# VHH binders against q9w197, part 32

Target 1, 300 residues: q9w197
Amino acid sequence: RLRLQDIPALTQDHCRMRDPAEVERIINEFVIGGPERMQIVSDFDYTITKQRTEDGGAVPSSFGIFNACQSLPENFKAETDKLYHKYRPIEIDPHMPIAEKVQYMIEWWTKSGELTSGFPFDQSEIDQIASKYTHALRDRTHEFFADLQRLGIPTLVFSAGLGNSVVSVLRQANVLHPNVKVVSNFLQFRDGLLDGFQQPMIHTFNKNETVLNETSEYYDLVHTRDHIIVMGDSIGDADMASGVPASSHIMKIGFLFDHVEANMKKYMDTFDIVLVDDQTMDVPRTLLSLIEKQHKLNLE
Key: E = the ipSAE of ESMFold2; O = the ipSAE of OpenDDE; V2 = 0.75 times the mean of E and O plus 0.25 times the DockQ between their complexes.

## First folded at step 20 (VHH; framework vhh_7n9e_1)

Design W3 (at its last look DockQ between E and O 0.86; V2 from the best seeds 0.73)
Fold by OpenDDE, look of step 20:
Structure W3 (fold): chain B 300 residues (1-300), chain A 121 residues (1-121)
Amino acid sequence: as target 1 above (300 residues)
Amino acid sequence: DVQLVESGGGLVQAGGSLRLSCAASGFTFSDSYMYWGRQAPGKGREWVSGIYSYGKSTYYASSVKGRFTISRDNAKNTLYLQMNNLKPEDTALYYCAKESFGKTNTYYDHWGQGTQVTVSS
């Protein structure tokens, strides 16, 4: 049996746990189960990407990458910015019920879709912008995704952002391996013009309803894998695996960066592991390494 | 069923040129984003170049920019990669790929089997 005290990556000051005994229990289940039972579900923005650069610089979101494209109409940028200022505070309001937030998120996306219509757009502009941020992935992301591929572990990047940007970054960063799938909002075109986004709409609070249920195409690929690592930077990300059987073992890893003191309790109550200002993939990689080591021993 | 079949690989000396082809079938070729990737021995897959619908927009990895040219013939359902000024570090299995979407906005790629390119020093 593995003990947490023997895992240095999990005993760091920035690694917080509500229930260390539970984390240890889950880890041991993962190790016993092996790679063949594992799957990863991860957010993209500020999860796979850094929350800050080494010099403290800002990392754009997937939508930010899109908005940086030069050919976008000025009016589009102005109006989307207005929407952001209106709805972002609602999205992150710790006191507003999620049920109420959902309505606002739907409005936000609907209005955004209306703005994202009626003009031509060259998607290669996204590639151009995205190329500038391939270095903005968390440290050792390449190694992490290589490990996942090597171990044959299905990986879902589940983003409420713009999928075109997500895919572009992952592809150009050379981490979009065959075992990686992306579920997100993708641009839609009609008669050569932008026509909003493909349906269904993915927003911050409906990730739990769309992908990991019996009706989803992705479910058919991963339904035999009941050991799950969930990674995210927002509270809503913790529920990405809510549709799995109750017998499943889920490790929820949260990345906390903004307003650490104010958010700590909520994050600690929501995630199994809370990583405070950790711009690396060291903890998830450590978990994989433990699984792999035991698996090799079992084969010998 | 989506099918992608690469050809045109081989052994070439440094500074030489090759032209790869990818024959596509089983989908509306003209409407799809297509791209080339490669995998060197002991390394992961690397994105090389992409071309959007109708061949109007292209993008390249920095490592091949100025040397490689991606193109497509929609009438022939064929993707091309012209590789000039080849270097030993370009040695790899080259794949063509198609961007694909499943249900519920699920993105994934279809890959061919690849064609081997070997550049000797």
Scores: ipSAE 0.716, ipTM 0.881, lowest interface PAE 0.5, mean pLDDT 93
Fold by ESMFold2, look of step 20:
Structure W3 (fold): chain B 300 residues (1-300), chain A 121 residues (1-121)
Amino acid sequence: as target 1 above (300 residues)
Amino acid sequence: DVQLVESGGGLVQAGGSLRLSCAASGFTFSDSYMYWGRQAPGKGREWVSGIYSYGKSTYYASSVKGRFTISRDNAKNTLYLQMNNLKPEDTALYYCAKESFGKTNTYYDHWGQGTQVTVSS
């Protein structure tokens, strides 16, 4: 039986836990179940990509990559900014009921789709810009994805961003292995012209069992894998695995970088492991190593 | 059912050329983003080059840019990779792939079985 004190990566000062005993319990359940019961659900923006680089360089979001493309109409960014300023305050309003917010999110996405329609777009521009950021993934991301592939662990990248950018970065970084699937917002084309986004649209309030449920193709593929590692950089990411059967064990890893003091309590209440200014995959990788090696030892 | 069948691999000396083909069936080829990947012995899969369905715009990994040319013939449902000035480090199993989307906006790739390219010194 593993003890946290014997796992150096989990005893570092920047690795925080609300309930270390619960983390220890979940790790041991993962070890008992082994790789064959595991699945990974991860956000992309600022979770697989870094929240900061060592020299302070900018890391764009998946929509940021798209917005940098030269093929976009001259006023595209200005029109996108108008929508953002109208709807963002609603999205983050702490007092408005979520059901009401969802109506505004649908409105926002509908207008965004209309804005992203009726003109040609050179999709290779996304690849061109994305190529600059394959080196801005968290340290040891390549090794992490290689381990997941070797262990046969299904891996979902679940993103409310732009899937075209997400896929381009992952593909060019050579981590888009057969065990990896991406659920996100993708551009739609009709007769060579942009025609908004493929449905259903994913936003902050449906990035959960509303989109990923028993009727989804992904859920059928992983239905028997009830041991889950969830990774995210925002509070909303914690629910990405909602709807998992009651017998499941879920480890939620949160990457905290902005306004650490102000956000610490909220993150500690939400995630099982909070990593402060950690720009690596070292903790997730440590969990995989324990699951593989200790499971094998138990079988011997 | 989706099928991707690669051909055209073989043994070639450094500096030589090969042309790979991928015969596609079971889907609307003209609507699909297609790409080539490769896997060298002891290494993970590497993306090589892709080509979009509309406009036929292309993009290449830096390691092959200027030496490889991807193309497609939508009338014949065939993807091609012209490989010139081959180097020993190009030795790999080359896979044809297509983008696929599931009902829940789920992206995944479908691959062929691959064709071996061996480049001798």
Scores: ipSAE 0.645, ipTM 0.880, lowest interface PAE 1.5, mean pLDDT 88
ESMFold2 (binder alone), look of step 20: mean pLDDT 83; pTM 0.834

Design W4 (at its last look DockQ between E and O 0.88; V2 from the best seeds 0.00; counts 0 for: pae E 2.1 > 2)
Fold by OpenDDE, look of step 20:
Structure W4 (fold): chain B 300 residues (1-300), chain A 121 residues (1-121)
Amino acid sequence: as target 1 above (300 residues)
Amino acid sequence: DVQLVESGGGLVQAGGSLRLSCAASGFTFSSSYMYWGRQAPGKGREWVSGIYSYGKSTYYASSVKGRFTISRDNAKNTLYLQMNNLKPEDTALYYCAKESFGKTNTYYDHWGQGTQVTVSS
């Protein structure tokens, strides 16, 4: 049996746990189960990407990458900015019920889709912008994804952002391996013009309903894997695996960066592991290493 | 069923040129984003170049920019990669790939079996 005290990556000051005994229990389940039972579900923005750069620079979101494209109409940028200022406060409001937020998120996306229509757009512009941020992935992301591929662990990048940007970054960063799938909002074209986004709409609060259920194509790929690491930077990300059987073992890892003191309690109540200003993939990679080590021992 | 079959690889001296082809079938080629990747021994897959549908916009990895040219012939359902000024570090298995979308906005790639390119010093 593994003990937390013997795992240095999990005993760091920035690694917070509501219930260390529960975390230890889950880890031991993972180790016993082996890599064949594992799957990863991860957010993209500020999860796979850094929350801050080494020099303290800003990392754009997937939509930010899109909005940085030069050929976008000025009116588009102005109007999307207005929408952001209107709906972002609602999205992050800790006192508003999620049920109420959902309606606003749908409205936000609907309006965004309307704006993202009726003009030509060269997607290569996304590639150009994305190329500038391949270094903005958390430290040792390449190694982490290599480990996942080596172990044959299905990995879902589940983003409520713009999928075109997500894919472009992951591809150019050389981490979009065959075991990696991306579920997100992708641009739609009609007669050579942008025509909003492909359906269904993915927003911050419906990730739990869209992918890891029996009706999902992705479900067919991962339904036999009931050990899950969930990673995210927002409270909503913790529910990405809510559709799995109750017998599943889920480790929820949250990355906390903004307003640490104000958010700590909520994050601690939501995630199993809270990583405070950790710009690396060391903890999830450590978990994989433990699993792999035991797996090798079992084969010997 | 989606099929991608690469050809044109081989042994070439440094500074030489090769042209790779990828024959595509089983899908609407003209409307698909296509790209080349490569995998050197002991290394992971590397994205090399991509080409979009319709406008035929292209993009390249920094390591091959100015040396490689991606193109497509929609009438022949064929993707090409012209590789000039080849270097030993370009040695790899080169793959042709297409973007695919499943249900619920699930993105994934289809890959061919690859063609071996070896560049000698």
Scores: ipSAE 0.739, ipTM 0.888, lowest interface PAE 0.4, mean pLDDT 93
Fold by ESMFold2, look of step 20:
Structure W4 (fold): chain B 300 residues (1-300), chain A 121 residues (1-121)
Amino acid sequence: as target 1 above (300 residues)
Amino acid sequence: DVQLVESGGGLVQAGGSLRLSCAASGFTFSSSYMYWGRQAPGKGREWVSGIYSYGKSTYYASSVKGRFTISRDNAKNTLYLQMNNLKPEDTALYYCAKESFGKTNTYYDHWGQGTQVTVSS
């Protein structure tokens, strides 16, 4: 039986746990089950991409990549910013009922779709912009995804951002392997013109079982994989696996970088492991290594 | 039942050329994003080049830009990769792939079985 004290990556000061005994228990369950029972569910923006580069520069979000495309109408960014300033405060309001917030998210989506309609757009421009940020993935992301493929572990990238950007970055970084699926918001085209986004909209309040349920393509892939690692950088990411059928053990890893002291308690209450200012995949990779190595030893 | 069948690989001297083909069936080829990937011995799969629907927009990995040309023939449901000025580093199993969308905005790729390209010094 593995003990946390014997896993150096998990005893570092920046690796925080509300309940180390529970983390230890889950790791040992994952080891017993082995890679065959594992699946990964991860956010993209600031979870697979870095929250900061080595030189402190900004890393654009998946929508930020799209907004940098030069072929967008001259007023597109300004109009998008107006929508953001109207709806973002509502999205994060701690007191407004969720049901009311959902109606505003539908408004935001609808207006964003109208802005993103009626003009030609060359999707390869997203590829050109995205190519500049393939170096901005967390350190050892390439190795992490290679290990997941080798071990046959289904990997879902579940993003409320822009899927076209997500896919472009992952593909150009050579991590979009056969075991990887992306659930996100994608551009829709009609007769060569942008026509908003494909339905259904994914937003903060439905990035869960509302979108990812038994009728999705995801269900057929993972219905026998009840050991889950969830990775995110926002409180809302913790419930991404809520719609996955028959889950028995879930390890939630949260990446905390911004306003650490103010956010620490909420992250500690939400995630099983909180990684403070960690711009690597080293902890997830350590878990995979333990699961593979110790599971094989137990079978001998 | 999507099918992608690659052909045209082989052994070629450095500096030479090859043209790969991918015969596609089981989907609407003309409206699909298609791409080539490759896997060198002992390495993971690399994205090489993609082409958007109707053949208007292409993009290339930096390692092949200027040497490789992707194209498609929608009447024949066939994707091509013209590879010029081949280098030993281009030795790999080359895969044809298509973008797919399932229910609830689920993106995934369909891959062919690949065709081997070997570039001798």
Scores: ipSAE 0.518, ipTM 0.832, lowest interface PAE 2.1, mean pLDDT 88
ESMFold2 (binder alone), look of step 20: mean pLDDT 83; pTM 0.831

## First folded at step 22 (VHH; framework vhh_7n9e_1)

Design X1 (at its last look DockQ between E and O 0.23; V2 from the best seeds 0.00; counts 0 for: pae O 13.4 > 2, placed apart)
Fold by ESMFold2, look of step 22:
Structure X1 (fold): chain B 300 residues (1-300), chain A 121 residues (1-121)
Amino acid sequence: as target 1 above (300 residues)
Amino acid sequence: DVQLVESGGGLVQAGGSLRLSCAASGFTFSSSYMYWGRQAPGKGREWVSGIYSYGGSTYYASSVKGRFTISRDNAKNTLYLQMNNLKPEDTALYYCAKESFGKTNTYFDSWGQGTQVTVSS
């Protein structure tokens, strides 16, 4: 039986845990089950990409990549900014009921789709902009995804951003392996023109079992895999796997970078492991290594 | 079912050329984003080049830009990769791929079996 004190990556000062005993218990369940029971669910923006680079360069969001494309109409950015300033305060309002927020998120998405319709668009511009960020993934992301592929672990990149950008970055970084699927908002094209986004909409409040349920292809791949690692950089990411049976074991890893002191309590209440200003995949990779190695040793 | 069948690989001397083909069936080829990837022995899969259906725009990995040319013939449902000035580091299994979407915005790639390219000297 593994103990946390014997796992160096988990004893570092920047690795915080509300309930270390619970983390230890989940790790041991993962080890007992082995790679065959594992699945990964991860956000993309500022979870697979870095929250900061070593040289201080900015890392755009997946929508930021799209909005930087030169073939967009002259007033597109200005109109998109108007929508953002109208709806973003509603999205983050601490007092408005979620059910009401959902109505506004649908409105925002619908209007964004209307703005993103009726003109030609050179999709290779997304690739050109995205190429700047293939080296801005968390350190050892390449190794992490290679290990997931080798171990046959289904990996879902679940993003409320723009999937075209997500896929471009992952593909150019050579981490979009056969075991990886991306669920996100994708551009729709009809007769060579943009035609909004593919249905259904994914937003902060349905980035969970509302989208990823028994009717999705991803569920068919992972329904026997009840040992789950969830990775995110915002509070909303913690619920990405909330639709699994109560008997499931879920390890929630949160990457905390902005306003650390002010956000620490909220992150500690939400995630099992909180990594402060950690721009690497080292903790997730350590978990995979333990699962593979210790599972095999237990079978001997 | 989606089928992608690569051909045109072989042994070639450094500096030489090869033209790969990918015969596609089971989907609307003319409206699909298509790409080539490769996998060298002991290495992971590497994206090489893609071509969009509308506008026909292309994009290349930096390691092959200027040497490789991706193209498509929608009348023949065929994707091509013209490979010039080949180097030993281009040795790999080359496969074609299409973007695929399942239900609920689930993106995944569909791949062919691949064709081996070996560059000697």
Scores: ipSAE 0.665, ipTM 0.888, lowest interface PAE 1.4, mean pLDDT 89
Fold by OpenDDE, look of step 22:
Structure X1 (fold): chain B 300 residues (1-300), chain A 121 residues (1-121)
Amino acid sequence: as target 1 above (300 residues)
Amino acid sequence: DVQLVESGGGLVQAGGSLRLSCAASGFTFSSSYMYWGRQAPGKGREWVSGIYSYGGSTYYASSVKGRFTISRDNAKNTLYLQMNNLKPEDTALYYCAKESFGKTNTYFDSWGQGTQVTVSS
């Protein structure tokens, strides 16, 4: 049996756990189960990407990358900003029921789609902007994705952002391997012009439903993989693996950076592991390494 | 119907060169991101190189960087992979693949039957 104390990466000060015994239990299940039972579900923005760079540079969101494109209509940024200021407070309102929030998110999306329609757009612009931020991935992301590929572990990048940007960054960063699937909001074109986004919409509160309904093929591939690592930077990300059998083992890893003191309790209550200002993939890689080592031993 | 047909594989000695071709049909080739992937015996599929449709940018896996060159001829709807300084580790079935920005996007959503590359020591 593996003990947490024997795993240096998990004994760091920035690695917080509500229940270390539970974490240890899950790790041992992962190790016993092997890579064949594993799947990864990860958010993209500020999860796969850094929350901060070493030099303090800003990292744009997937939508931010899109908004930086030069060919967008002159009023596009202004109007999208207005929508952001209207609906973002609703999205993060801790007192509003999720059911009510969903309606506003749909409204937000619909209006955003209307703005993102009726003009020509070259996706190469996204590529150009995205290319500037390939270095903004968490440290050793490349190695992490290589490990996942090597071990044959299906990896779902589940983003409520703009999928075109997500894919562009992952591809240019050389981490979009065959075992990686991206589920997100993608641009839609009609008659050579932008026509909003492809349906169904993915927002902060419907990721689970979207995965179940749209990724039937993917689901068929992963439904037997009941050992899951979930990674995210927002509270909502913790639910990305909902709907799996009760016998499943899920490790929820949360990245916490903003307002650490104010958010710590909520994050600790939501995630199994809370990584505070950790701009690396060292902890998830460590988990994979443990699984791989044991797997090799079992084959010998 | 999307069709990708790879060719140009074969047996080559270490240090040798091969040029792979992929004939594409059934879609707008010039507007599609294209990739080469490979699968060695007993290993999973991995991508080796990609080329963007809009900007024409190229990228390579670290294992092939400096040795392989991806290119495309949009007029001929053909994707190429020039492989130089081949190594035994490069032995694999090589696939041509395309990517689409769909609501769900998995790498290698569309690919051909592959062409076998065997590099002997």
Scores: ipSAE 0.005, ipTM 0.223, lowest interface PAE 13.4, mean pLDDT 88
ESMFold2 (binder alone), look of step 22: mean pLDDT 83; pTM 0.828

Design X2 (at its last look DockQ between E and O 0.38; V2 from the best seeds 0.00; counts 0 for: pae O 12.1 > 2, unsure alone 63.1 < 65)
Fold by OpenDDE, look of step 22:
Structure X2 (fold): chain B 300 residues (1-300), chain A 121 residues (1-121)
Amino acid sequence: as target 1 above (300 residues)
Amino acid sequence: DVQLVESGGGLVQAGGSLRLSCAASGFTFSSSYMYWGRQAPGKGREWVSGIYSYGGSTYYASSVKGRFTISRDNAKNTLYLQMNNLKPEDTALYYCAKESFGKVNTYFDSWGQGTQVTVSS
């Protein structure tokens, strides 16, 4: 049996746990189950990407990457910015029920889609912008994704952002391996012009079975994999593995950066592991390494 | 139905060249992001190169950058991969693949049966 005290990456000060015994239990289940039972579900913005750079630079969101494209109409950026200022406070309001927030998120996306229509757009512009931020991935992301591929672990990048940007960054960073799937919002084109986003819409609060159903191709790939690592930077991300059997073992990893003191309790209540200002993939990678090591031992 | 048929593979000596082709049908080729991938013996699949439909931007794995060139002929619904200065490490089954910008995307959304490339030392 593995003990937490024997895992240096999990004994750091920035690694917080509500219930260390539970974390240890889950880890041992992962190790016993092997890589064949594992799947990963991860957010993208500020999860796979850094929340901050070493020099304190800003990391754009997937939509930020899109908005940085030069060919976008002048009014587009202005109007989308207005929408952001209107709806972002609602999205992050800790006192508003999620059910109420959902309506605003739908409205936000609908309006955004209307703005994102009627003009030509070259997706290569996204690639150009995205290329500048491949360094903005958390440290050792390449190694992490390589480990996942090597172990044959299905990996879902579940993003409420812009899928075009997500895919572009992952591809250019050479981490979009065949075992990686991206579920997100993608641009729609009609007759060579932008025509909003493809349906169904994915927003912050429906990253769950509503989008991933039993009839999906993805379900066929992962329905037998009941050991799950969930990663995110927002509270809503913790629910991305909803709908799995009760017998499943889920490790929820939360990345906390903004307003650490104010958010600590909520994050600790939501995630199994809370990583405070950790701009690396060391913890999830450590978990994989433990699984792999034991797996190799079992084969010997 | 989406169909992708790869051709052009074969046995070549190190330093040699090959040109792969992929005939596409069953979808709007010109609007699709297209890929070349490969699978070496005992290894998992990996992407090699991609070409965007809009703007035609091209991307390469670091291992093939500078040696391989991806291109497309939309009029012929054909994807190409020019492989120069081939190395034994390039030995693999090469796949042509498409990506749809749907809600669920994998790097390899649809692919053909592949064409075998063998590079001898």
Scores: ipSAE 0.005, ipTM 0.240, lowest interface PAE 12.1, mean pLDDT 88
Fold by ESMFold2, look of step 22:
Structure X2 (fold): chain B 300 residues (1-300), chain A 121 residues (1-121)
Amino acid sequence: as target 1 above (300 residues)
Amino acid sequence: DVQLVESGGGLVQAGGSLRLSCAASGFTFSSSYMYWGRQAPGKGREWVSGIYSYGGSTYYASSVKGRFTISRDNAKNTLYLQMNNLKPEDTALYYCAKESFGKVNTYFDSWGQGTQVTVSS
């Protein structure tokens, strides 16, 4: 039925596919199945937010928004930078076994929680900083979330970052609709003071069904929806929908921006669609449009 | 169960004022982030104004800043929105909302059914 060559957004030079026939097959399964079988799982940092702006301005991560708050202790940034310098190379090490990496991620999170404890903090500071970046979402993100709401498609924003920032940006950008859920790490407060982060920890290596199996609210929304679009900007994001039945159809969209040549093969092996320096929602929106068109025809 | 009941809507002339109330129950109101949203005919929901618990900090969408004032009374479990200098564009179903946490750090919002505000041209 639908042919890739007849879908302009998918024929752009920056839109890469290791197996175009498989992408075409999955698109046709999505179109046949309709919006009632669809769900979206998307990372936030540098997936819903841009990886670069037109003028070269910085787009902070969700933790970067928190770290910019003025009421944080004087040495807070320096101490968090020390932790980042120590653990980030371990997180991205291509040779260390995952089981060993997990122990270091737990250590990193524990120490970060200790730094983020014992002082007053007002969530509204995050909102103030976040308000400056509601315009740094991928082009046509507002339209993308409006389409998802109109089609009744459950949308999970699944982030190992700081959920307080994620929610603030999404809410202020007017895209946090009832069909959108955020699963992330949130600040914990006790008696007006920060008390680290809520448990359990979400990190790069458990950002999958391991975490999601622990929430009944999400399962109730999506257990009948076996047509899945996964969106991410890192290799680890490709497995966010792991644990669904083998009969499920999953389209994995990867946004590749950093070290393109060095990462191209790995991204092509991991994602079904790799978008090189694409700062828009145009490809996922195109998929929704194709599904919606057929859905409307079926209702007649 | 979380329950949010809005009241105080009605018909008002452009340039007029209206005060909305939201009666809250089924959760610890005094420690919750609360906000007002609105939905105009044929449009999606729009965040309007929010207020935090202990800090009392308030935030406003640019379209209402300087005209609307959010406030809360923790003793009465009630959220308020004072709307001044109303414009026809403010015509909408106004609802109050609170943040909710599910299991496994799941964040979502709970909403009331809303109260209609109609601003005549």
Scores: ipSAE 0.485, ipTM 0.770, lowest interface PAE 2.2, mean pLDDT 88
ESMFold2 (binder alone), look of step 22: mean pLDDT 79; pTM 0.797

